# VHH binders against o13842: the designs that were tried, part 20

Target 1, 320 residues: o13842
Amino acid sequence: MYETRDLTGNAGKPVDTNPWPNNSKIAVSFVVNYEEGGERSLLYEDEGFETFLTEAGLMPFPNRPVRERSIESCFEYGSRCGFWRILNLFKKHKVPFTCWAIGQAVEKNPVVVGAMEEAGCEVGSHSHRWINYEGVPPETEYEHIKKSVQAIQKASPSNSAPRSWYTGRASLNTRKLVCQVYKDLGLPQPFDSDEYNDDYPYWVADPLASKPGAEDDKGLLIVPYTLEVNDMKYAVAPGFCNSDDFYTYARDAFDVLYEEGLEGAPKMMTIGLHCRLTGRPGRFRGLQKLMEHITSKEGVWVATREQIAQAWSAKHPYKA
Below, E stands for the ipSAE of ESMFold2; O stands for the ipSAE of OpenDDE; V2 stands for 0.75 times the mean of E and O plus 0.25 times the DockQ between their complexes.

## First folded at step 7 (VHH; framework vhh_7d4b_2)

Design m1 (at its last look DockQ between E and O 0.01; V2 from the best seeds 0.00; counts 0 for: pae E 4.2 > 2, placed apart)
Fold by ESMFold2, look of step 8:
Structure m1 (fold): chain B 320 residues (1-320), chain A 123 residues (1-123)
Amino acid sequence: as target 1 above (320 residues)
Amino acid sequence: QVQLVESGGGVVQPGRSLRLSCAASGFTFSWYAMGWYRQAPGKQRELVASISTSGGSTNYADSVKGRFTISRDNSKNTMYLQMNSLKPEDTAVYYCAKDTTGWYRSDYTFDYWGQGTQVTVSS
């Protein structure tokens, strides 16, 4: 796996069949990352505190084996306030999002899964901990993947296992390990969003097949994500200073893809959100403006990633 | 173990109706799309109808569209095929089939079949 890179993709040509329902010109996936409670902490036997993607993490802190309550408090805002503020906005506009939930975060606040299901949102897995999995032993990563699936399923009122996968800070082993865990649990294969490299879903060979193209190669669907149209840029440099920076950037990205769809090349767009970031009132205004812009236009399909995967696979079957 | 058991076949006159049932066990029924195949003597099996995991999306072969209705009851682990306005060319063994891909995939791969039930349409 990864022995070669696909630098060509579709060579700049649009895919030849519009998979989006109702002749939609763009499919829009809002993603809400639910990470709060999965981050590094001495409480969880980690070596130190979390330093990524909060306001407090932008300031210099000594690296040492202590708790940093200010950072923990910033995460807690996401689970206590930000998640609910964002969920309520999507309910108001009657459109869904996809959540990637950290298994440990779900264990520590399981009510969020039922709330999302009731609202028609998709709950996928973000693995068990919110850490960098590069360098984590494969057997440990396997157990984390399994625990995350089980945690989400246990918290689900419908006993639903997550059908989508995103690790983020993945290892070279992650994709194969995810497929192996799902197989070992007797679950259907999830689709995978640990790529950032296209405006369409696409197929790759099943990592568990004997070889690519073999009779046992059933394919794996990739539904790309984004680090660009992503509120993480509030917390990394150079990034967004205010909510209008986020809004105008995301609007402009939407407008470009929408115009391409009007010209006969309909695509998908992802907008990445974090409960503790966009959930802050000052930043939330940017999401409100973006929602108003997107939902006011004709030919826009705001959908879960599962819905996008279903529509794509119906029109573009895997050919081993 | 996956088990699919068809029932409801029989001999009927043209223009009449039959309802086939498929009882499923050994897997979580609601996670997989299901389908009905048929095979007439000397012919290859053909997909007659398919139904998504929830029942929200259905597909039919052109030869049965408008006459047959596929449905499922996930609480009873059962799929159905309502066959109206039967014609002699509908004579075949009908098989219940299970998709192996599951959940989001709509490019179904039907790898498991039941034993089949005979439907004979003749005067």
Scores: ipSAE 0.276, ipTM 0.655, lowest interface PAE 4.2, mean pLDDT 91
Fold by OpenDDE, look of step 7:
Structure m1 (fold): chain B 320 residues (1-320), chain A 123 residues (1-123)
Amino acid sequence: as target 1 above (320 residues)
Amino acid sequence: QVQLVESGGGVVQPGRSLRLSCAASGFTFSWYAMGWYRQAPGKQRELVASISTSGGSTNYADSVKGRFTISRDNSKNTMYLQMNSLKPEDTAVYYCAKDTTGWYRSDYTFDYWGQGTQVTVSS
């Protein structure tokens, strides 16, 4: 599956057909990662406390087999306050986002799924635990994938299973396992966002096909994500020191892509968010400013990733 | 929030016609294939008909071919099912469904459903 890399892509050529509605110059996808309650903790029988994307950044002390309440409490802010602050902003502007929700997090706070659906947002899956799946046995990861899908579906007022998938810290097995789980559950194939390598969606061979290009190869759609226009940079070094850093960077990215769209190459933009990060008032201002900037432009389509996937594939179907 | 609201069901005699409507909201209607399902008592839910985004392609279950016509008006966010020459075996709850594959394929799959509307065909 990953035996080769496509380093060429479209070789710098824009798509010949604008896939976005109303001749939009850019498709903007906001993603809200909902992870709170799925992070590592002794409470969840993990080896220690969470050290990834915390207020401490690079931890000044080593991980230990203790509960770090300060970290837990910061994550709780994400679910108790940050999430809702973010949701309200999107509701105010009448635009959707896509959520990648950790299954365990949803189990602990299922009301968020209904709230997002009510707001017209898409709820995708972030797997069941917020962990590194490299080194995790595929059987275990299979179960985590399955549990996350079921947790989200159960929490959904519409009983809808997630169609957008993003593990993040994925293993080389993840893509195939995800497809397999969905198949086994009798669900349609999800689209995959565990790639960061393009400004357009694109197709890869179906991981479950007998071989690429075979009759049973119906493709797998990739909707690329981003690690740079991402508020995770608040928690890494060098990173964003304040909300202006985030805003400026995201604005610049938008402007460049928007201009390219005006020139006949309308692309997609992804903005990654985390509830406990951007959800803090001191960081939230950056998102507010960004929203104002983006929505002030004509020809901008703020869309769920599902909408992007549908629009793209309608104009660019998979050809085995 | 995705909403699908069926209407037009009722009780009719064999050979008569009904027209079902599905009012859609909460999503860009024209971007998704749509379909009708039905579930009779004691039976599994089955696909009755499907229609592409533009309405240019339709598919029907063998049991309804030639009698039922699926259509859509994207300007009204509404899908229809014209049911002619109704038979007692058509008695079921009919459900409006939205394609949720996430991308375009010829073999549509559906998972958003309306509340359903009862169709009863009896003498």
Scores: ipSAE 0.121, ipTM 0.347, lowest interface PAE 2.9, mean pLDDT 92
ESMFold2, look of step 7: ipSAE 0.014; ipTM 0.509
ESMFold2 (binder alone), look of step 7: mean pLDDT 82; pTM 0.827
ESMFold2 (binder alone), look of step 8: mean pLDDT 81; pTM 0.825
OpenDDE, look of step 8: ipSAE 0.084; ipTM 0.567

Design m2 (at its last look DockQ between E and O 0.01; V2 from the best seeds 0.00; counts 0 for: pae E 8.3 > 2, placed apart)
Fold by ESMFold2, look of step 7:
Structure m2 (fold): chain B 320 residues (1-320), chain A 124 residues (1-124)
Amino acid sequence: as target 1 above (320 residues)
Amino acid sequence: QVQLVESGGGVVQPGRSLRLSCAASGFTFSFYAMGWYRQAPGKQRELVASITTSGGSTNYADSVKGRFTISRDNSKNTMYLQMNSLKPEDTAVYYCARDTSGWYSGSDTYFDYWGQGTQVTVSS
């Protein structure tokens, strides 16, 4: 799977002049990461406390056997306030997002799954814990993947298993293990977003096939994500200082892709959000401005990743 | 209980072939990359070949390239080393090893379980 790199893609050639419904010139995927309750803590038998993606920044010696309540409190803001503020904005504008939910976070606050489904949003999986999976034993990672799927499905009023997958801090085993879990649970293969390398969905060989191109190779659809049109840059230096930095960057990314769509090359765009980051009032203003900009344009399809995957797959089925 | 059991070693004449097998049990074999190491008397253990979880990529020590072929059959939980054109300098105990990172690294610091070894002796 990772033995070589595909540095070519489509070599700059447009893939499809009309890939999206209603002659849309851009497909926009908002992603809300729901991570609160899955992060490192002594409460969860971790070696130390979490330091990633909060206002507190990187604290020294995070593997000390103590709890860091300030950081835990920052996460709690995401689940208590930020998530709901963001959800209400999407309801106001009548557009959906895709959530990648951490399984343990869902177990500790299952009400968020029903709220998202009622609002027409997709609930995908972010695995079971919000940790670095590099170095986690494959059997343990398998069990985490399985637990996350089951936790989300259990919390789902429609009993829906997640169709969208993103680990983030993945191992080289993750993609194959995810596919293996879904197969073992009798579920359709998920759409994988652990790539950052294109403005279109694209197919790769099925990690479970005997070899690429074999008769058992049913493909795996990649729906790329982003680490740059992403509010994590509020917490990563050098990053966004204020909400106008986020808004301006995301607006300009949208405008470039929208213009390319008008020129005959409609593409997709992802915008990454975190409940505890953009959910803060000062940062939230940037998202409000972005939503007004995007929803004021004709020919814009704001869709879940499942919807984007389905639209793309219908016109571009896998050919082994 | 993780077990790795090597077999197929023996005494052979130069220029002949041997096929080593490593039978794995106690873990999900298809989740792990694997490798073959060898150690001659009085020498340090060295990587001979390594293979990814699916068998899609392989790596070889320069001294064995073109002569040795590593492979695996995940349905049988077995890894193999086909050793052709054997030379006296190939004489060693050959060890099967499991990679903890899910990718072959070329370094034994990432291999956590080793078999007991099988002796290969190449002499006239």
Scores: ipSAE 0.013, ipTM 0.518, lowest interface PAE 8.3, mean pLDDT 91
Fold by OpenDDE, look of step 7:
Structure m2 (fold): chain B 320 residues (1-320), chain A 124 residues (1-124)
Amino acid sequence: as target 1 above (320 residues)
Amino acid sequence: QVQLVESGGGVVQPGRSLRLSCAASGFTFSFYAMGWYRQAPGKQRELVASITTSGGSTNYADSVKGRFTISRDNSKNTMYLQMNSLKPEDTAVYYCARDTSGWYSGSDTYFDYWGQGTQVTVSS
């Protein structure tokens, strides 16, 4: 599956046909990672407290087998305040986002799923725990994948299973395991976003196929994500020092892609968000400005990832 | 392919009711907001009503507020428009439309598919 790398892609060629509706010049996908309650904690029988994407950045002290209430409390802000502030912004601008929700987080605060559905947002899966799955036994990861799907579906007023998948800190087993779980659950194949390597969706061979190109190879759609137009940069160094940094970077990315779209190469843009990060007032201003900028342009399609996936697939079906 | 098929239109007298249906296929219905447009002869197409993916939120044109109700059944891939207290001014071809915004855009730029339309005529 990962024995080789496609470093060529489309070799700089634009798509032949604009896959976006109404000849849109860009498809913009906002992603809200909902992780709060799924982070590492002794409360959840982890070895220590969470050290990834916290207000402290690189932890000034080593991880210890203790609870860090300050970290927990910051995560709680994401679910208690940040999430809702973000959601309300999208409601205000009448555009959706895609949520990648941690299953355990959803179990602890299931009301968020209904709220997102009401707002027209897509709820995808971020796996069950917000952990590094590299080194996790495949059997364990399988169960986490399954549990996250079920948690989200259970919390969904429409009983909808997530179709968008993003683990993030994935293992080499993740893609195949995800497909297997969905198959085993009798669910349609999800699309995968554990790649950061393109401005377009693209197909790979079905991980469950007997071999690539075989009769049973129905392909797997990749909808690329981003780690650079991402508010995670607030929590890393070097990173965003204030909301203007985030805004400026995201704006510039948008403008470049938008201009390319005007020139006949309409692409997709992803913006990654976290509830406890961008959801803070001091950082939220950046998202507000970005939203205003993006929605002020003509020919912009702000879409869920599922919508992007469907649009792409309709115009560019998989060919084994 | 994406298909939207309207039904339920007809000729009615003022004050009566009609219920339009839109059958959707070719896409995951529950993942899209939907809406109704109408176009009267010699007039521009206008948004009548919109509904979010789950049906949790709805929007209406001012001219139809209190009279029209948009709803959907995701299990049946169908959207509805209950039209009460119909007026001659409601006479138009009504179109089912898929809203790619997922919320309520109110802009044609976010609607990418329309049905063939169903004629609604309100006349005494």
Scores: ipSAE 0.019, ipTM 0.385, lowest interface PAE 6.7, mean pLDDT 92
ESMFold2 (binder alone), look of step 7: mean pLDDT 81; pTM 0.821

Design m3 (at its last look DockQ between E and O 0.01; V2 from the best seeds 0.00; counts 0 for: pae O 12.3 > 2, placed apart)
Fold by ESMFold2, look of step 7:
Structure m3 (fold): chain B 320 residues (1-320), chain A 123 residues (1-123)
Amino acid sequence: as target 1 above (320 residues)
Amino acid sequence: QVQLVESGGGVVQPGRSLRLSCAASGFTFSYYAMGWYRQAPGKQRELVASISTKGGSTNYADSVKGRFTISRDNSKNTMYLQMNSLKPEDTAVYYCAKDVTGYYRSDETFDYWGQGTQVTVSS
C-alpha cells in the first residue's frame, strides 16, 4: 500500500451521475473533532504536555515533563462548554455533523455520544489517543484502534460501532490495521477519511484482499477530509486571525463548489471543527455566519459522512 | 431564506431629502455588516455606504460623504440611509446588501441583494 501515488484521480472528469439526493448541487459534511481527554499529559503517563492545536499557538518555550494546567484548562473548555455550544447550533439549524471521537476522551465523558446520537449526528472514531501514531508499534496501534471502537460502542445508547474513521496523524500501517480490527470484531468495514486529495469520495482496493482486483477485493471507500477549511487554522500559521477570516474562507470554498455543482459537477465539501477552538464565543460567530450562509441556499445537502458514503456507493458501486 | 426589501425611493427635486429603509429577514441581522449599493443606468454597481454589526463604524463613498448617513436598528432588523442634499448624480436604483465587508470576497451572491428601490433626482 502507498507503493505508488495516485496523481490522476478522475483526471478532471466529473462523475457521470449525481449521487446526491434531490439533485443536490453539493454535499456538505461538517466534522466535529472531539479530542478533549485524549491529548498528551503527565496524567496519562506521557512524557510532556500537549502543544498541538492549543491556545498557545506556536509555543515559544520547549515542551517539558511537567503539567501545564493552562493548556489542560483550554482542552477542558472544549468538553465542558465548546462541544455543547456547537451541538446546540446544529440542533437549531436541524442539520447533522459527523464527530470523530477519541476513544479515551469518550471514556472520560461518555455523555457526549448519547447527546450526539439524539441530535441525529454520526459518531465515528478518531482512534484511542490523540497522539502521533507514526512510530507507534503496530501491535499497540491495533489495540488502540480496537479500544476506540469498543469505547464508542459502549457509550452509545444504540450500541452502535463507529462507521467513519479518521486517525489524522497516522502511520503507513494505520489503514490496514483499522480494516483488520473491524474484520476481527465482525463489523462492517469503515469509511476511511485519512486522505485530503479530492472533492469526491472514491474507491481504493481493499487493504485485506489477496491482491488488488482479486475476487476477495471488496474495496474500501475513501471520503476525503480537509486541513484547509478547518478551524485548526486558528491555532497554526498562516492561519485565521478572527472569526471573519474563518467565515469568509469557508464561505468562498462553499461558493466555488456550489457554483461547480450548478454547472453540472456536484461535489462534496468538508468543514473541520474542534470543540476547544470554534467553541470559544468569539470564534463561534464565524460558524454561526457560515451555517446561515449554507442553510440559506437551495440544493444543498448537509449530511453525515455515513450518509454521503451510502449515497455515493448506491450510484457508484465498487468495481474491482 | 434570506430576504432584503428596500423602500423609500421616489422622485425628488435637487437639494431635497429621502430616507431609504431595508427590512431584513431569514437571517440573524445583528451578525452581519450591512451596506447600500447603487447602480445608475449603464454604470457599474458601486458601494454607497456600509455599517458594522453594532453601528460603531461606518464607511461612505467620497461622492456622498457629508450628505448621506447610514444607520441600523438591530431590534427591528432594519437598516436606513438618510440622503440629504440630493443631486442629479444620485439618480440610481439603491440596493440593500448583506455582509458587505466580507474580508476575502470582493462581491456577494444574488441572494444577498434586494430588488432595489428607485431614486430619481430631477428638474
Scores: ipSAE 0.000, ipTM 0.400, lowest interface PAE 13.7, mean pLDDT 90
Fold by OpenDDE, look of step 7:
Structure m3 (fold): chain B 320 residues (1-320), chain A 123 residues (1-123)
Amino acid sequence: as target 1 above (320 residues)
Amino acid sequence: QVQLVESGGGVVQPGRSLRLSCAASGFTFSYYAMGWYRQAPGKQRELVASISTKGGSTNYADSVKGRFTISRDNSKNTMYLQMNSLKPEDTAVYYCAKDVTGYYRSDETFDYWGQGTQVTVSS
């Protein structure tokens, strides 16, 4: 599956047909990572407290087998305040986002799923635990994938299973395992976002096919994500120092892609968000400004990732 | 893949009622606005009704307003069109449509259509 790399892609060629509705010049995908309650903690039988994407940034002290309440409470802010602040912004502007929700987090606060669905947002899966799955036994990861799907589906007022998948810190087994779990559960194949390498969705061979190009190869759609237009940069060095940094960077990315769209190459843009990061008032202003900028432009389609996936697939079906 | 299957069409006399159903699969139904279109012979396809993701907002063509009611049950992945006081002018193939977005905007945002169900109103 990962034995080779496609470093060519479309070789700089735009798509032949605009896949977006109303001849939109850009598809914008906001992603809200909902991780709060799924982070590492002794409460969850982890070896220590969470050190990834915290207010401390690069941890100034070593991880220890203790609870770090300051970290826990910062995560709690994400679920108690940040999430809702973000959701309200999107509701105000009548545009959706895609949530990648950690299964365990949803179990601890299932009301968020209903709220998102009511707002027209998509709830995808971020796996069950917010951990690095590299080195995790495949059988364990399989169970985590299954549990996350079931948790989200259970929390959904419509009993909807997540169709957008993003593990993030994935293993080489993740893609195939995800497809396998969905198959085993009798669910449609999800859309995979564990790639950061394109401005368009694209197809890869079905991981469960006997071989690429075979009759049973129905393809797997990749909807690329981003680690650059991402508020995670608030928690890394050199990163974003304030909301203007985030805004400016995201604005610039949007403008470039938007202009390319005007020139006949409409692409997609992803913006990554975290509840406990952008959800803070001091950082939230950046998102507000970004939203105003994006929604002020004509020909902008703010869409869920599933919507993007469906639009793409309709115009660019997989050809084995 | 996305599938939309219409049912409930038929031949009825003027003034009677029909209820169309659209069974949806292959996508998260509750995430998309849905709609009904119809096309009579020799005429352009036209919007009959549309409904938001949760059913909180509906839109109707003037010609059917007050007579038709669009609804949906997201738990069943089904959309409905209750057609009352049917007229000969309502004769057409009725199509279930899926919006590419979570919000209805225009006819151009619909990307998937069913095969249609024939509705004939005649005396």
Scores: ipSAE 0.141, ipTM 0.616, lowest interface PAE 2.4, mean pLDDT 93
ESMFold2 (binder alone), look of step 7: mean pLDDT 80; pTM 0.814
ESMFold2, look of step 12: ipSAE 0.000; ipTM 0.431
ESMFold2 (binder alone), look of step 12: mean pLDDT 81; pTM 0.819
OpenDDE, look of step 12: ipSAE 0.000; ipTM 0.229

Design m4 (at its last look DockQ between E and O 0.01; V2 from the best seeds 0.00; counts 0 for: pae O 10.2 > 2, unsure alone 62.2 < 65, placed apart)
Fold by OpenDDE, look of step 7:
Structure m4 (fold): chain B 320 residues (1-320), chain A 123 residues (1-123)
Amino acid sequence: as target 1 above (320 residues)
Amino acid sequence: QVQLVESGGGVVQPGRSLRLSCAASGFTFSWYAMGWYRQAPGKQRELVASISSKGGSTNYADSVKGRFTISRDNSKNTMYLQMNSLKPEDTAVYYCAKDTSGFYRGDSPFDYWGQGTQVTVSS
């Protein structure tokens, strides 16, 4: 599965046919990471408080086995305010996003799932805890995957299981485990977004196949994510210093891809968001401006990742 | 609300032809693979044919290969099954089915079904 790397991809060639509806020049996927309540805390029997993607950025002090309310409360802002501010923006513009929801976070605030579904958004899974799964026993990760799926499904008014999967800080076991859990639960195979390496979706071998290319290899669809057009940069150095930094970078990315689409190579763009980051008023302006820019262009398809996956696979079915 | 409505079933003599239709609504039809299943009395439901979202790929059960043709018109949100050279063994309730994921993989699971249409082949 990870024994080799495909560093070639399509070798710079665009797809032969536009997979997007209405001959769109670009597919834009907004992703909202909903992590609040799933971060590390002594309350959750973790060894310390969360140090990733906080207002502190690079931690000015080492992690300690204490509760840090400043961090906790900042995460709470994400779920109490930031999430809803973001959701309302998308509702206003009548475009969807894909949420990658942490299972534990959903359990603590299940109302968000219904709200997203009502708004036409997709709710995917971010696993159960917002932690680094490297080094986590496979058995534990299996349970976390299962729990996240069940939590989201339970919170869903439509009883919908997540089809979009993104762990982020995944282990080498994650992809296979995810597929296994879904199989065990009797759910259709999800698509995977734990890759950052392409402007198109693409297929890999089914992790559960006897071997790649075998009769039982039905493939796994990858819908690539991004770590650069991502508001996580607000919380890293040098990162984004203000909402204009985020806006400008995202705008530029969009423009480049959009132009390529106009030239006959329509691609997908991902924009990553976090409730407690972009959801803050001082950062939210950047997203507002970006939304205005993107939606002002013709031939733009703002889609859920599931829609992108469906569109891609409809024209590019897996062939082992 | 996903809806699948089958039509075109009936009683025919062996060797005759029928054309089934499935009218789909409640989802983006062109994004999903579709299929036909059938269930004969006392038997399990079985796949008859499947077709990719855009119609570029089709799959058939061995028992119907060369006789049945699955097609779709995405502009009409309709799928068809042309059944030629019908045999008594083809007698069954035929069901229209929607792919769950929209990922055409040849053996994709189906999660939505119509009410079915009866096909009876008898002399």
Scores: ipSAE 0.005, ipTM 0.214, lowest interface PAE 10.2, mean pLDDT 92
Fold by ESMFold2, look of step 7:
Structure m4 (fold): chain B 320 residues (1-320), chain A 123 residues (1-123)
Amino acid sequence: as target 1 above (320 residues)
Amino acid sequence: QVQLVESGGGVVQPGRSLRLSCAASGFTFSWYAMGWYRQAPGKQRELVASISSKGGSTNYADSVKGRFTISRDNSKNTMYLQMNSLKPEDTAVYYCAKDTSGFYRGDSPFDYWGQGTQVTVSS
């Protein structure tokens, strides 16, 4: 599946048919990562405490077999306060986001799924734990994928299984395992966001097909994500220092893509958010400013990843 | 929708003063840095002055330093430019602009500046 790299994509050609509704010049996907309760901890029999995307920065005492309550407490801010602050902003502006929810985090705080559904947001899956899946045995990763789907569906008042998927720290096996779990559960293939390499959705061959292009190849839709228009840059160095750094970077990215849409190449943009990071009041002002900017412009479609995937598939179906 | 309305331009003799106003609506004024730009006939639009969202930091083009003062009143959603000791080279259309930080500020019409107000300095 990864024997070669696709360095070509669409070779810079704009799409021939605008798939976005109302002839929109850009489709914007806000993503809220709900990870709190799935991170590494001795409570969950992990090797130590979480050190990725924390408030701690570079610590003199890297991961070891102890509890670090300060870091755990910062994650708890995300679930206790940050998630709700972000959700309320989206409700105020009457636009949706897509959440990638960690299955274990949902199990420990299931009320967030119903709250998001009531607000019109999409709840997708971020797998079961917030860990690096490289090196996790395939049978264990399969069970994590399945548990996350079931946890989210169980917490869902509409009994909805997630349609959008993002692992993040994935293995070379992850994509095929995800598709296999969905097939085994009798669910349609998810929309996969474990790529960072384009401003359009695009099709790849179905990982479960006998071979690419075969009769059983129904395709898999990729809806790319971002590591650059992403508040994770508050927690890595060098990155964002204050909320204006996030706002101006994201605004400028939006303006470039919006301009390209005005010139006949309407694209999509993703903005990645984390409850414990942008949910802090000082960082939150940057999101408020960005939301105001984006929602004030004509020809902008703020949509869930499922909505983007459906609009794309309707105009650009898979051709095996 | 963002609206910016400039006023206070006119024709004055060299050495005199004018005060420009920019009335803003359609956005949360106190969240954004603001600025004044100017454009003389046949010239590129240039930044004249900018002011932070709370008014605590200002920046000026070298050509106007010490003569022009930018200010804002967030309670009235209004930005000002006090222009003293005017010179013929200050003759231009003056535009107020929202959110003067960042890249691509000239790419979106109507989101960055108003219709402008003419300032003419002649003897």
Scores: ipSAE 0.011, ipTM 0.529, lowest interface PAE 9.3, mean pLDDT 90
ESMFold2 (binder alone), look of step 7: mean pLDDT 80; pTM 0.811

